# VHH binders against q0v8j4r314to507, part 11

Target 1, 194 residues: q0v8j4r314to507
Amino acid sequence: ASSLSFVLDTTGSMGEEINAAKIQARHIVEQRRGTPMEPTQYVLVPFHDPGFGPVFTTSDPDSFWQQLNEMHALGGGDEPEMCLSALELALLHTPPLSDIFVFTDASPKDAFLTNRVESLTQERRCRVTFLVTEDPSRAQGRARREVLSPLRFEPYEAVALASGGEVIFTEDQYIQDVAAIVGDSIADLVTLPL

## First folded at step 23 (VHH)

Design z4
Fold by OpenDDE, fold request of step 24:
Structure z4 (fold): chain B 194 residues (1-194), chain A 120 residues (1-120)
Amino acid sequence: as target 1 above (194 residues)
Amino acid sequence: QLQLVESGGGLVQPGGSLRLSCAASGFTFSKYGMAWVRQPHGKGLEYIAMIRYSGSRTYYSDSVQGRFTISRDNAKNTLYLQMNSLKPEDTAMYYCATPRYTGNTWEDYKGQGTQVTVSS
């Protein structure tokens, strides 16, 4: 792969999850180091409430890590977020035949971009993998009043599938149910949300 | 405009079967996952079945697993729910649901529903 790109949710809701995302990003980079898949370019695109970007591009791994480590969860906001806009931006600045990893705890509010982003992934032949994390703070603070659609992550699934990637969820029970829907799990029985 | 129209409900005896249909319009049906939800009288909404946009995978609640089958025909923009071995506990208003962003949050858009009553 010519490049390795990361799209990172930096909204306040990420909290400690942003650190987990950084750790995972590190693992991804380390797995490729010293192999034919070692990237010659790194791309980093944050999104925050309400904005997204800018694009950071470097051929220097140390510069990449420095920039990644300087990213923090700032501001407040509940889902959804401008994830697909950030992803589109990343795709436009990522060399063809590259891998893109997206870290977020939020559904997209820019779902209208789904088709465009799908097409762009195919045009550029980039594989997109989503890592969707749970927000522990949301479990406590969300007044159970707003029932979010359990299908709200399907735009990610569509983009991932179009690109040959996947959507990976954390172990939150509710998220696990969604993960079963969009993932490759063989499980046919799930406890659906009420 | 997004529209979902449920049909096929009615009165059936315990052990009977029904097939519900949901006609979808106003959006690209084949790109969205779909769900069946039900609401018994005086109770909250229960998600009972979900199907991926491609129809490649289905999921069921424990309450209907093995008895109900969700399916879809993307060419016809139609969602189905085959309900077998119906029980009195299955009595509810049944809704077809699709996700939508309202400008504030993700919620499921539902049709007007179709009533299913299981009684001897």
Scores: ipSAE 0.188, ipTM 0.613, lowest interface PAE 1.4, mean pLDDT 86
Fold by OpenDDE, fold request of step 24:
Structure z4 (fold): chain B 194 residues (1-194), chain A 120 residues (1-120)
Amino acid sequence: as target 1 above (194 residues)
Amino acid sequence: QLQLVESGGGLVQPGGSLRLSCAASGFTFSKYGMAWVRQPHGKGLEYIAMIRYSGSRTYYSDSVQGRFTISRDNAKNTLYLQMNSLKPEDTAMYYCATPRYTGNTWEDYKGQGTQVTVSS
């Protein structure tokens, strides 16, 4: 891939997801360094409730790893969170034709940005993949105090669709395996839907 | 304005079949997952089927698994629910649903519903 971007939810519930991202980053750095598949740029955008950013950009994989390694799941936060805002930042700072991976277990608080973010994905020709560690199909099983829509992640679906990416729903226990898709990413032209 | 209009309900005998339709308008239907929700009289809402925006994945509650099939035609902005082997316990008001954020929480917008009554 020409560039690799991570958008990471860093709230307290995201320990396994952050670790999964770290593992993939390390894998990419180790496996692609010195090859034609080596990213020329790395982008990292964290978000937490209620804040998001700052954007970290580097061409040095070691610097990217170092910055990512310093990230930890901290603080409590109830969904929703400012995911799309963070994604927008990532898109603005990511070179065209790059893959962007979003890790979160929370629905978007800033759903009003959906159309703008969709457009931005098309403009930048970036493919956005959401790794969501929440299973909407199980929404009935968790004694959540508040009944949340099992469809609350659909803004991510819209964005992913616009970008030629996807939303992958999984559980914490499987996130490491699912996140392997990051390591398999290649620099290719994004086929944008009409 | 967001609109969902359910149709296809009616009276059917046990073991019978019905096909529900939901006509969607006021939003980009093809970008959003959809759900069927039912509410028996005097009972709470039950999510019985969900489908991804592309139709590539479907989910069913245990109560309808193997009997009901959710599908969609994005070109027609229509959601469907094929209901086979209907049982009296399937009697309910059936709604199609799409998600919306209210500024505080995520909830589903539902249509006016269509009544399904399964009775001998």
Scores: ipSAE 0.221, ipTM 0.639, lowest interface PAE 1.4, mean pLDDT 89
Fold by ESMFold2, fold request of step 24:
Structure z4 (fold): chain B 194 residues (1-194), chain A 120 residues (1-120)
Amino acid sequence: as target 1 above (194 residues)
Amino acid sequence: QLQLVESGGGLVQPGGSLRLSCAASGFTFSKYGMAWVRQPHGKGLEYIAMIRYSGSRTYYSDSVQGRFTISRDNAKNTLYLQMNSLKPEDTAMYYCATPRYTGNTWEDYKGQGTQVTVSS
């Protein structure tokens, strides 16, 4: 695709996910540098409680790498976050026919945006893939002693399905390996003669 | 009109089996994940199983892993729970659940439930 776009949950629990995004981004940039598959645009949208954004966009891979490499997990728990708001912002700044990667360990606080984001992915023809470091069967939210529904990630499933992407649930220890595999799969699709 | 109707509950001996059904209507069943939730008398809700919209993936709580099996038939708009090796601790009201978007919120919708009682 024409963009490498990341939507990153930057809450305090997201250290491993941020590192996985850095590794995936570096792999893609290095693999494609100087080729026709090199991204022409780079988009980064962080989110956390209580906010999301700002969007960072550039055409310079070195500036993008610098911005991403300096990101730090912020304080806060793993409560539901404004993921879909950040994704909407990313979609508005991502060129058509691009892939967007979302990294989070939490369900969306803003699930009311689900249908709007689905429509936007189809209008913009962007593929959205979620990498989620959480077990959907986990019943207890540590920060709040709340009982958690395994259906809480269904907004992500809906958006991924509408866009032709996927939702991948994995453990923290596997996120870097999974991100590399997903990155290679997306890169292979971009390089296929179509 | 969205509707979930659970059935198949009853009285069963310890070690026995039951199969619960959940008939769904009023929405596109094959687009949504489904879950089974139980509530023992006087206690809170426990999500015990979940199945993806396509049936391609399932999740179970530790309390039922290996004994219960969730499945779905998207052609019949029906969710199932096969319960084997039942224990007195499994006595509860059992509900099926699906996510529902109501304009400003996304939350679980549950049916009226079916009672399962495991007793000698």
Scores: ipSAE 0.506, ipTM 0.816, lowest interface PAE 2.1, mean pLDDT 81
Fold by ESMFold2, fold request of step 24:
Structure z4 (fold): chain B 194 residues (1-194), chain A 120 residues (1-120)
Amino acid sequence: as target 1 above (194 residues)
Amino acid sequence: QLQLVESGGGLVQPGGSLRLSCAASGFTFSKYGMAWVRQPHGKGLEYIAMIRYSGSRTYYSDSVQGRFTISRDNAKNTLYLQMNSLKPEDTAMYYCATPRYTGNTWEDYKGQGTQVTVSS
């Protein structure tokens, strides 16, 4: 059974990441309706500071849409930290040969999980794609004295590479458009080798 | 053992050019993004350029955009920085960097550096 699985940063007050997930889900579902690739279940794992989860899973797309709308109402927060923890939870609840989409604006504070998550993507044969609304070259953190390495997103690159996915950087104003384009293309990418 | 060895620094006049090289060994170079970092004497580190593992995308700080070009040759395990229109403000020790994961931490590993001095 294939799944449409989302890992979402819920600490953003604008909700642009959540809206991008809604757009992507709509495109994927409509593109796959009536085909063998139509999702049979949906997985949603939020993350925030200081936590992540709970996991939400359903076979009903209407329940999935409702849950996404509820996440927009939660708001708040500056530095999401538990992205890889949420992704690990999503991988444990996602059937093989599924796509997992991660929406965030920050690098992971739980990067110590990178090897575990890489291994799990390969064991579960899931492809992980990150949509990141940040510029890797930004040198100044939200705290004035913080120096940001452009390599801070390499944990995401490692997981994406191990899983056959990718990391896509874009601006907040474009993430909904980028999510739509990725959603349109994903039907071509769901065919995985054995 | 992971090694990064920078070379190509030296003394150059304002407006001049230099090409820095970074020879990498002890890890799978083609799997990791790379960056150039500089440190002016007595000051903090400044990340100035980054290139994705495949070379497909590059990123630059505002201070060098349009003047410096980062590139890589994955067959030779070598990172490059072409520096044009050099200014006295570019005087610094230049390091290449790669992420290193030790199982509990991700951190940037940098080499010993190569000195670039821009003066008349």
Scores: ipSAE 0.475, ipTM 0.801, lowest interface PAE 2.4, mean pLDDT 80
Fold by ESMFold2, fold request of step 24:
Structure z4 (fold): chain B 194 residues (1-194), chain A 120 residues (1-120)
Amino acid sequence: as target 1 above (194 residues)
Amino acid sequence: QLQLVESGGGLVQPGGSLRLSCAASGFTFSKYGMAWVRQPHGKGLEYIAMIRYSGSRTYYSDSVQGRFTISRDNAKNTLYLQMNSLKPEDTAMYYCATPRYTGNTWEDYKGQGTQVTVSS
């Protein structure tokens, strides 16, 4: 059994990423409803600064769509964010052999969790793909004299690599590519039983 | 155990070229992104280029875009920076960098650096 699992950055800068997640969910629900490839469970974990969660789970695609429609970008917007904490929660609530998609425009505040999250992806046999709408070369933080390392996203790369997923740095114009990746990933996961 | 050794710096006239190398050891080089960072004397650090672990993506600061090219050879565990059209403001100590887990955090690890001086 597989799930459609989203870890979603809900900071104020993430309005278009939330809409991309809604489009992706609708695409999957519409094209796979009633087929062998339909996800059996749906998981949603929002995060922002300083919080993450709660976890939302359902077996009903319409309930999942409704929960996503109620999401909107919230206040907050400190870079970095609590992405790995939210991902850990998602992993704990996602069935094995599932694909998890993480939407964010920020590097992780909680990078100390990297090794633990790597281990959990392998234990749960989940593939994690990050969709990051940020330019890694952006050097200026919001604080005076803050310098941002282009390597600040390497914790995401480590988790993705350990899980067999990837990190995609994208502009919002590539939303359809994200939907195609989700579809392929779900199909791939249902063919790897062990 | 992790070691980054920069080389290839020196004195160059304005408009000239240099190629920097960074020899890496003590870690699986092909699994980590790499960056070049420079520090002019008495000034702060500037990240100028980054390359993903596979080489599939590169990123540059505005100050070097179009003049510098980052590349890597994963078979030789070596990172490169080709520097063309050098200007006096490119004078700095140049370091290569890679992420390192220090037991509690992920932080950038830098080598010892190689000096580039553009003058004459």
Scores: ipSAE 0.486, ipTM 0.809, lowest interface PAE 2.2, mean pLDDT 80
Fold by OpenDDE, fold request of step 24:
Structure z4 (fold): chain B 194 residues (1-194), chain A 120 residues (1-120)
Amino acid sequence: as target 1 above (194 residues)
Amino acid sequence: QLQLVESGGGLVQPGGSLRLSCAASGFTFSKYGMAWVRQPHGKGLEYIAMIRYSGSRTYYSDSVQGRFTISRDNAKNTLYLQMNSLKPEDTAMYYCATPRYTGNTWEDYKGQGTQVTVSS
């Protein structure tokens, strides 16, 4: 992959996920430095309630790490969130044939972008992997009294499928392990029990 | 127009079997996970089975685990539920479901349902 891209949910519930992303990013950067697999570009796109962005791009892994390290879980964590909008931004700024990792615990508010984002993944030939720290089998959201559809993550499935990636569901406590596996190789579709 | 049409319900004795089908149209079936939901009379909705878009993963509620099998044929735009070892407690209206966002919240679009009655 010519680039390493991260799309991060930075809402208040994403503390463990953000940490996992940081750890994984550091590992990848260190592992690939000085090798033919070293990224030529790094992309970082946060999203939060109610906004998303800005896009951060750099060819310097140290700058990438610095920017990533400054990210923290802040603000309200009520789903849904503007995940696909952030992903679109990432795709527009990511070189072809790159891996994009999305970390979120929320369904998409901007599901209307699904087809557009699918097309963009194909155009850019980027593989998108979603790491979702929510159990789709649970109809109740963490913070909501409202019963949410357990199928609310299907837009991610569509995008992942189009890109040749996958959606991995896990729990917060396992996100570091999952991220590590994904970082080393594209893992098979995994749903860890909560 | 999005449409889900459930079929295969009926009256069966305890210990019997049924196979439900859901014909899907109006959306790209193969891109979406699907679910079976049931609602006993006077009770709330229960998600009993879910299947990933590729069919690679399935999920079951404890109430049906080991007895029911969810499957899909993407070429036929059809979702299935094989129900074995049926119990009176399985009596309910059964719906297949696909997700939609209303602009406010995520909810499932369901068909008209098919009635399953398990009684001696």
Scores: ipSAE 0.304, ipTM 0.702, lowest interface PAE 1.2, mean pLDDT 89

